# Designs tried in a protein design chat: VHH binders against ORC1-type DNA replication protein 2 (cdc6-2). Part 4

Target 1, 379 residues: ORC1-type DNA replication protein 2 (cdc6-2), of Methanothermobacter thermautotrophicus (o27636)
Amino acid sequence: MKGDKRRDIRDILLHDETLFRNMNAFDPDYVPENYRYRESQMEALAVCIRPALRNGRPVNAVILGSCATGKTTAIKKIFEMVESTSEGVVCCYINCQLHTTRFGIFSQIYSKIFGHQPPETGVPFSRIYQTIMQHLASEKRALVVALDDINHLFYSKNANKVLYDILRAHEVFEGVRTGVFAVLSDIEFRYALDKNVDSIFIPQEIVFPPYTREEVFNILRDRVRVGFYPGVISDELLERITDHTMDTGDLRYGIDLLRVCGNLAEADASPVIGEEHLERALKSTGPVNLIHTVRTLNENEREFLRILADAGEDMTAGALYELFRESTGSSYSSFNRIIEKLEFLRLIDTRLTGKGVRGNSRILIPRFSREDLRRCPGF

## First folded at step 11 (VHH; from t7 with F101L)

Design u2
Fold by ESMFold2, fold request of step 20:
Structure u2 (fold): chain B 379 residues (1-379), chain A 121 residues (1-121)
Amino acid sequence: as target 1 above (379 residues)
Amino acid sequence: EVQLVESGGGLVKPGGSLRLSCAASGFTFDDYAMAWFRQAPGKEREFVSAITWLGSTKYADSVKGRFTISRDNAKNSLYLQMNSLRAEDTAVYYCAADEGLYYDFGEYDYWGQGTLVTVSS
């Protein structure tokens, strides 16, 4: 009888994955076939690309929304639709967290067009660039590049060059038609483009607002349908997972709860996910993970979290800065660095409601409850 | 080591002409876009002209029609022919190089030391 939670690791590793019909449905990179609740955003993206299908120039866009609001999925879906319809538009999605340099960005474009990376024998950037643009011109193909998490190009000081090289290619390579979809998860991210780059970018703004509770439930249910066999989890437990997801404001939390619950049920040799599995998943995904992450923070960063948690409501960066400065004496520069670090650590999200990118008007959203924070050492 | 060495600066009367040169070494000249920027005393550095490795050119509006950029790849040299010079053209002129397109902003990878051009009666 195996009532001990500390089972032999070999038994766990050799366990059959019978509850999951497709565990990939719970991966962060999963792109669902049945993508819902973004019809207006999909239409806006299509309108930006449509000129490229008609021998015109694509319209540039800035895609704004906090993490896990479906931005990447929408872009990948629209690119798939365009590529299934036409060979006349090259659609290139690039994760700027992974490809932070001009050379890296254009190597990805090269690979998309030619099916292999550029030669590794020290080919200069100008030749890679020329090869790309000559191909686009001679084959009369437009290029749409999605720069996901474009803030990383600003951190690496590559944004002006990359945008200029993409968007002004037509000046040197006659007939080339290019567009950029710049994706920002931090809608209040402050950036400054050179005036000669800013004047050519001129993007349409496409906003991905947070999902509603009903939308979150239905998205999670769709993932359950793909990822689990029928009957593995009840709608009642799914409602509870939805509520916890809404508390964090991050759809990824709910998806991760499903994955953890499934793994726990399999480890128990249970044919279904029960309430006890959810309770255990909440402990491993909730305060324990928060405690670990918070231990990496200094005193000022902890004070930031205390002020945010004590508010009991969404708080603007400007409002929090005033309280933070009174408590710590820190500069706005230090304050902004804390925001960036806490976003990186997935302790907070930021959201700009309305039009524009203004640093002190952004909304700071904790990924934790006030109660959970109080359980952490030093809080 | 990459080096860009400007020459040909000097004193010239308004309406006169001057030809600047930039000798490049330490990189494959044929793979680079080249540019001229200038900085008047107490003012910000500004774009003058650029030329790609393919020969395409760009000029600031203030110099268009008066200045001509050119390159000689056999000599690894960049040139700026300046005609109809005006007092406002007085500045230190800098040669710049980058593997990208002809940027009209100052984010080039390599820069020369500059050569002074003074336009005065």
Scores: ipSAE 0.771, ipTM 0.940, lowest interface PAE 0.8, mean pLDDT 85
Fold by OpenDDE, fold request of step 14:
Structure u2 (fold): chain B 379 residues (1-379), chain A 121 residues (1-121)
Amino acid sequence: as target 1 above (379 residues)
Amino acid sequence: EVQLVESGGGLVKPGGSLRLSCAASGFTFDDYAMAWFRQAPGKEREFVSAITWLGSTKYADSVKGRFTISRDNAKNSLYLQMNSLRAEDTAVYYCAADEGLYYDFGEYDYWGQGTLVTVSS
């Protein structure tokens, strides 16, 4: 047990020393060892999976809560626990913002099961699907799929198909046991499933309410404890960060703010995060909603936004594609998918201009300023 | 180009039989689930039957025991044997194809133009 030499901030003698004990603790995807304040939700999730551990069918669930209420983390933690407990259950987390097609969804499942991606070209969906389900049946493994931000599947009109394929698999493949956790970040989103899908889905509802101020403070404090060395940030400053976090209603903002403050302090060769760093961080931090949205984008999507932001002027889709292709090597189909996604996410606007020689040219316009986009982490 | 062409429709008396065919082209037929839907005048399109690429079948309750769906992969053809036909079976019958399971809802990727079946005394 290599003694976690909690270096006291006073012991930070060398300018080259980092304030960060663990930078990953401030990653949006970081899963804390101790996940607090969601015990009831975690229990509910566990109850849904419990039958699968006993050779039964997992119970489906709808997980509801606003952004940054800990849904994703809870699911990932439960999945990790389940996988550590039993090889008889496969848990697959899928971000539907990233994967909106049926093929994409099942490719993720395939990859989870087999440890590698399915062939990209020439393999029909049915073969991938069959391979997955046959494997599950033969190995007597249950499948639990978390579809995070499932509203994106509704937008792409794949929700019924995806759910049907997962939930009705047992009709074709004997012994298959599947369950779905549908996660909704937009609590106002209204969706309707086909009656035949709805009849089998029968989900338990699990609600993640917003964190209280106290909870937010404690969560941030825990991140500080893991992510920074002792004495790097005061409780007083953390209280202020908590206040700002509450103003945004997004816990991720607070976590990111801590990171940014830490970076600024390091840049200043300061052994502690001070008020001046917080002030600077607040000025440099982009809109919370934008930051969150941009973080959900994949590399190509972010690259496109970068290209769009750098273009300075409104450009046609064709012109932008050329730039995008040059940068990423991506196909036009991929490009179109990105456009549709970004439009859906309200990151860009599209305008049809009648003046194009070869038909209706589409102009793509960012909804956010270049400066705001640049303020987004990862961008 | 993907094409689904239905045939075999016509006029038949109650209690009679018809066999519908759907000829598929432009895609790998044996990798697709196939389905029959029907739409009666003034009614919504409804599921009739479907068959997976593995041969598993599904039927609407209204046609169970009377209709039989089958496929011939060598001929890229889908069939619907309709027995004991009733007046209520009068509709345009559509062939549909999808890579997924045999959906009992109308979200198939490809559709035919349909063939008319009239059951009348």
Scores: ipSAE 0.838, ipTM 0.961, lowest interface PAE 0.5, mean pLDDT 89
Fold by OpenDDE, fold request of step 14:
Formats: sequence, structure tokens, C-alpha cells
Structure u2 (fold): chain B 379 residues (1-379), chain A 121 residues (1-121)
Amino acid sequence: as target 1 above (379 residues)
Amino acid sequence: EVQLVESGGGLVKPGGSLRLSCAASGFTFDDYAMAWFRQAPGKEREFVSAITWLGSTKYADSVKGRFTISRDNAKNSLYLQMNSLRAEDTAVYYCAADEGLYYDFGEYDYWGQGTLVTVSS
């Protein structure tokens, strides 16, 4: 009867020994000092910004790559370098998952420039916009905006307006120099731009290919070196973590796995991360891609996904709407928007059924099991 | 309630002139960019002209030099002076409003019902 030594929560909390040298090294937003394996992409980004440093207009770019290929980190690092080099260039990183409205996007730009948020109430968009552009013109500062995960602006139908407002500012405000880095996981969204916007965007394409196994291993190793004390994790175990990471195709999974393993080992008062910790970590960590995707959903979107997951397969859009409406009070238009978004995110599939008195009914099918979704935080 | 009401449409001979008006209500007019679009029978809606809240203007190539967009903020009104009208200018003309710049694409927050302009001999 090997007694399940449930370590007293107090023992876990009061354990003074930490395996972590720097826990932040396992943060998704961590920017490593040595950013390896993206030299060409970094150079390409720098080349796009270079004109702005010389009183020219920055070159627009489309940054393409799957999730966790280092796009965000590369952009942030370049922006930091630029800002450290020149006060004449304002670099604004915007996560479009968090900011989907035109007002929201420009509020971020405003905040970057002025160091505070615009007034919440009573100020029209035009005033905020004017303030930003006038400032840039008067101070002779170029603006480079990175729109990370810009596909969210397409879903909200704000992409064309936002891009137009940024890129055409010079027509109204003399001397304004602006550029856009659009970050996409899928090139298909590029084709969704209005022709008039596309004609002015003229981006350089910068591709972030998936990391090789060797690259993944080395990246994880670097994280280990920074994040853990020496000897905490073996190279053999790191190789296994690398293998699991490759299976998911998401570097963030590996980084998180390291963190989780470290936490488990620490909880066990182990001076090293062992195979047992990895096994436990693997059981606790859901599909990382799904988790990340689900985290980007708002409350109504999550609710719909819950409803869909509970309903199972072969429910019509109409039937699901009724359930959704009952739960959220949302309109049919909102419902349709959610469906489109979830389909785009590959969380659901849609099928047209030739059966119905008033036309083709749409069947909505979840791509993930209820069990998998339940593993997602917030779901 | 936001309302855009176009007026001034009618029948005119080629080479003639017409002035369209758009009366706006239900929003702060001076904070909005305004635009004119037109849709000819069997054709897609197309951009004609736009004016920002600062008075900057944009024109489609097909109307440059012939049409003039203007606004009177005191009257919450948008105007389109159309000179040297051609048969190809025959369309329903729509007034549109948005807080952004003068978009030359049809993504405006508010739209009028339109006024018909017919240019015929």
C-alpha cells in the first residue's frame, strides 16, 4: 500500500529551494538576449525600418509563419533595437487578438506615443487619430505599427480601415511617415484586403519557417540555461521534451512543458527534473495549440463553443442559435460572426445539408472533443 | 438615430450641372469624414468623392475636374457639385459617413438612401 504521500500544501508553499534561476525565461513573452536562428528574418525586418531612420518612409511587411515560429519575438526585438537607436521612430506593437476595434488599435498607438491612454469617454476617433498624426508630423517621427495576428481585424471587419488610416495618413497630414508590419499565420488573409488598400500596402514578405528539431532543441536548451540552475535538467530529458515539442509543432509547448516540469519537481522537493515529472506534465498539459486558440476567444465565443461541444455532432445552425440566444441573448448577426471566426480558427467545421423546407441548413461540427476543450483554461 | 438624406437628383442634359446635398443628423457631423458613392444600373457601387473632417478631399479619376465635394458643418450638410455631366454619370448617388479617413472603398458606418441622377439627351 505505497501511501500516496500527498505532500501538505504548506510544505509545498514553504519550500525555500527553487529550481528556477529565472522563471521569466519560460514566459511566452520572454525575449532572449541571444535570438538565434532568425537572423535573415531579423535583417529583413531591419531593412524595412531602415528608411524611417533616415527620414524616409518605412517599408511595409507581411510577416508569415505558423504559430510559435518566433515572429512576435523578432518584431519586439527589432522594435527595441530601433527605439534604442533613434527617437525619431515610434514602434508600436499591437496584439490584434486583444484589440479588434479601430478605436482600440489607435488607442494603443496613442498610448505608445503619449505614455497614457486617450480619454475613455466623449472623444471621437477622429480626434485621437488627428492628435496622433499631428504629433508625428510636428515631431518628425516615423511610425511603424506591428499588427500581430491581424486576422482578427479581418474578422471584425476593421482591417481595411485600420490599414488605410495608417497608410494614407500622409495624404492629410503632411510629412507623416508610417509603415505597417502585418503578422499572419495564413497568407489567405492577404487576399481579403480591399483592392484600394492592397494597392498602397505593397508589403515585403518575410517568412518564418518552422523550427527544425535541432533548432527547437537548442532554443529549449537556451531557455533551460537561463531559466534553471545548472544540473536541474539533463540533456537526455531535454531531448525527450524536444521530441514532444516537435509532435505538437509548437515551440511554446516545449517551453511550457519545461516550466511545468520544473514546478512539479520543485513541488516534490526534487533537486532535478526527472522522467516522472515529464510524464506527469504531459498528462496535465492539453493540446497547446488548442489552449492558445481558446484563450483568444471572448466570453460569447467560448460560450458558443461550449454549447456546441455539449450538443455534439450534427446540430443545425438554427438549433444552435436558439441555444446560444438563450444563453447569451446575442443576435443572429453576432452568432454568424462567431461561427465564421470559429471556422476560421479551425475550431469548428461547417457542412451544408440539402435538407430543409426553407433552404440549405448548415450543420456545425466541433473539431475537438469536449474533453480536449475542458483542458483549456477558461473553457 | 443616424440619418443621411440625399437630395438634388434629377434629369439633366449632357454637359449640364447638378448639385447634390446630403443632410446629416443623429451624430456629430464635424467629427466625421463624408463621402459620395454612386451605383449605376447593373453595376457595382463605386467611389465618387470624399472629404475628411479637416476638409481634405479625394476624387475618383472619372470625376476629377468635374465634381467638387464640400461640406457645411454649421448646416450638417454635404454637397456634391457636378459639372459637365455625362451619360456615364447616370446613377443613384449615396451619401456615406465614417469617423476615419476618406475611404475610397465602401466600408462606411452610415449610408443614405440615395438620390437618382439621370443624364440623358
Scores: ipSAE 0.824, ipTM 0.954, lowest interface PAE 0.6, mean pLDDT 89

Design u2
Fold by ESMFold2, fold request of step 14:
Structure u2 (fold): chain B 379 residues (1-379), chain A 121 residues (1-121)
Amino acid sequence: as target 1 above (379 residues)
Amino acid sequence: EVQLVESGGGLVKPGGSLRLSCAASGFTFDDYAMAWFRQAPGKEREFVSAITWLGSTKYADSVKGRFTISRDNAKNSLYLQMNSLRAEDTAVYYCAADEGLYYDFGEYDYWGQGTLVTVSS
């Protein structure tokens, strides 16, 4: 035994009251009061919504930035401010990773307006849609819908319908005023809308660039000040967490490290977070979006990623196929379908090899590091 | 199980008229927007006209004033009255259905097999 390290489940259930004064500060959904470094983006979002407050149509926007650059927080902050100011604008935030279908999207809008979900069965989409739009018309309310991670609606082939149904509602329901904030975490994602949808969307671009190291440090310190009692973590350890956060480019990773460090320190009955807690947290923590995406993959697709990651350099499709075939026995046509799926999921990119022959001459470029992949379940 | 069956196509002289019908079954017709699309030989399928479950209509510019879309919910039927027909109206005409608005792009859930309309001298 190693001293008094032994503890039961009941002690673990009570650990939150010793170091954390507000554990919620480390939740991914947390909307901080001390939200900063996005003042110009907040102003641009406000300008897009402002016409809706004055009986006009909201301006559509595309909000671009890598994961955890504050896009979701900014949108939720603006929506909170608009709703505290007026009942005349319905602001609906929707995570398209969770709601990938037309029915799902409009069920969320319905729930925002009416306080309960529509009946899951027995009511057709057209009736849910009509109920929403008739309410907006009769109550003289504008609608602003934020479609977070909208790429998932393109993957599900729902994007054209959803955008059309939102943005052209006024053609059937007189007086309805709608706008869409389309949020993309992959700034290199290229979307194509049907020309008749593209002509009505016409978004203003709002860019959320990566935070600087100083900004990341200050954001994390703000979370420490809200979430921990004073003195729980040193600035020196926070600098180290900042460095790891910068290496991933994902602020969420740094916030999760803080949470895990706090939990580990409490489990050890330590009054502070020490270097040992950070080292243990680093071994257990992985990127959030990669983990969720790879869970959707079958074993052959996972093997593809393992081979690509292990290569340590960009590979041609032909070279990867030779290794992949030896491992899986798959045909080249099956292999090509995997390439298309992984490119669709934004796990890889492809490029031609200069004077390339069509097919296996493409270069496959991972959008993940070997280290990040190894932290995913099943890798 | 869902069926959209077009009828009324045929050969007609320029300036003439035809009425297309689409009989729908296997879904609740009153809950669907309905549309006509057409595909001329060697061309992409294009939007012609659509009508919502509420009766709102939309027309392609090329057919406005000449074509009239209508529906009879009691008979689960969609119609296209085509007047002042031109040679460029020659195409296979398809009936389509979707629970959303009257999309003027081809992402409708259900499609018929089409009826040929030929407009020739």
Scores: ipSAE 0.766, ipTM 0.937, lowest interface PAE 0.8, mean pLDDT 85
Fold by ESMFold2, last read:
Structure u2 (fold): chain B 379 residues (1-379), chain A 121 residues (1-121)
Amino acid sequence: as target 1 above (379 residues)
Amino acid sequence: EVQLVESGGGLVKPGGSLRLSCAASGFTFDDYAMAWFRQAPGKEREFVSAITWLGSTKYADSVKGRFTISRDNAKNSLYLQMNSLRAEDTAVYYCAADEGLYYDFGEYDYWGQGTLVTVSS
């Protein structure tokens, strides 16, 4: 006689009423119309770009702040505003977690300018670069490039080349005006540029401090107003979500809780989000840091982690390479670069045994559990 | 197989001249910026000169007006004409190649094995 109170899946699919007025408000990449608490940072960014609108060179900037402090949103807002009123400035946002090489970075710039990727037939970097800079010179357009999480370019040893190629372009392509917004989410990361790059990259520093509890609450409430119909969630539940968000130090966690709560309430055919939905959302949310980090990995890097996790214990680099090569066909050089990247991302540790065997004697140690990895998208 | 082979090094007196050559193979020469670096005994490698795929050139201050970099794309060759040589120019000279601009730091993708230039009385 005991039955599940949840509605039939068919009823859920056929139900045309929803709690979400705008579910995009809970997407990680959402850029809110009402963007609060960063007015001075927005002004500083605008001041850096303003010379480019006046036929001058943009001012370089370094933008510091932990994840989820609004850096990306502010940059996208400023870029949107500039592009909506001027065709004379190309604004290019690049996530360096996803594009870690010189070729990758300039392919993104190319795509921003021309609306499609560079030709598939393996065009050399020099041709992509020349095409970009010739366009900027002939069309009299300035370029501002935001390199988000630029620390990944230092890890890959691409930072000096990328900055030099962007900022010294005017030496070869007369009249080209370029600037860089270097964004650092790891505020403890200290970088060193070659002296000949450092001398041309003299940035304005712009700091995005952590949000206060009141600011977090108000940001989440603004998202509720945009994303849900009125009355869907109480202020009391928002206070609880705010507290959990402050415990993690990551605003994205709070936004994701709202999204999950809404989905759970909708699946229950409930007209409102209740405490039960929040309790379930808290249990169903995976580790935020691991999930975000693994999203930045390519297919081969993901396969590396799968093989390591499936081993059930620490594994030598030699043993892992044999399985990895058979699965992916990758070279030993590529395999070693993956180890270096994964160590840098704090996903694995390497320990030297000292008494090596035929293969590589390093021991690869995951910093994650197999169970947590399997909860990540794509695993 | 990418290969950069320097030649033309040797012993010269102060005030003399030498011309270095670098023969390139294994890549499309026209798509690469080319450079000369040098390393004196016990010293760090330092930038000498570079030339882009479009022919734009850059020189270290210590060699401006005395050294001339050039390239011959038909012969896949890079040259360095060194005039008014000084004792301070004594070093192993390396040819380097990269698809980017003419970097004046040592992060080029390809390097030759070097040719020794000795300037002494």
Scores: ipSAE 0.761, ipTM 0.937, lowest interface PAE 0.8, mean pLDDT 85
Fold by OpenDDE, last read:
Structure u2 (fold): chain B 379 residues (1-379), chain A 121 residues (1-121)
Amino acid sequence: as target 1 above (379 residues)
Amino acid sequence: EVQLVESGGGLVKPGGSLRLSCAASGFTFDDYAMAWFRQAPGKEREFVSAITWLGSTKYADSVKGRFTISRDNAKNSLYLQMNSLRAEDTAVYYCAADEGLYYDFGEYDYWGQGTLVTVSS
């Protein structure tokens, strides 16, 4: 009966030896010093801001990409660079998940400009708005606003108003120069705007494609280099983590997986991360990112994903369409749009079979099991 | 309770003039942009004119040069002077209020019940 030496929790907590050189390197919000593989996108963002540095109006942009493709980090880095280069441009990053009201959005802009929050009580929106725009005009400062996850403003029915207030400010306040970076994972963003707002927004499209496997591996490797001591994790194990990361389509998953593995290894008093730690980590790490992605889906998109998950790996697009049509009454065009969106979100994979009377049949493959999807609220 | 009450509508001959009024209550009028919209029978509601809390104005192309929007903050009132009226101007005219700029789309926080303007010979 070899005594299960239950490691004293105290011993685990007080262990002086850590595998982590820098734990922050595994934080999803960590901004690496060397931001690689998005140079072209960053250049495009810079080009949009360039006019503002020369007393012109910044160019609007739609930043499109799936979750964890580096959009937020790229924007923040460019904003930092711009602000370090010129005092004549104010860059404001706003997470629309946190701020969904018009008042909330402009309060963030106010805080960025003046270094303090607007008064909580008694000040109407118009006064805050006026203060912001008058300041910009008087100080001859351009404003660039990044609205991250702008889809949340559509849900709250504030998107048109917010965009109008920012983009049309120059009509009321002479000399004001404003631009908007709308960040989203939804390809259908343009169709959701009022026609009058759409006519003035006229954005440059900047696409953040999914990272390649090689890119993911290198990014994770860099995190390992910064976050762990040398020799803590093997390249072989990192390759496996990369594979799992690719399956989810979310780089944040891989980063978190590294962190969890490190914690488990440390708890075991292991000097290295082993396969056993990875296996345990995979069991413990629910697809947190899957939950967020699934929440962004509409009812038809969710329904299709349910149908696909139930049907399994070997169904053709045609067969799946019939099921989907029966369930929702949707058109084939709508179906194709959903497929494209879900593929873009890396919720599904598509493969051409090369076999079919009328051409190449497409097979649709869910990336996540029904069980995993059921763990997502709303699904 | 927020209220917008339109008045001044009626029957007028082509080429005639009419002045609409909107009486506002239940909110701080001075802090709001105000607008006029109209809806003709069988047509969608369309933007006519708007005025910001600072007095800046916007007009639809179809009414530019003929209509004038104004406000009296002391009376919490919005006005629309309509000159050179045409048959195409026949519609129910609505007053609207919002804290933002003078939107040329129909997303305003508050709406009146409307007043009918008929231009007919």
Scores: ipSAE 0.837, ipTM 0.960, lowest interface PAE 0.5, mean pLDDT 89

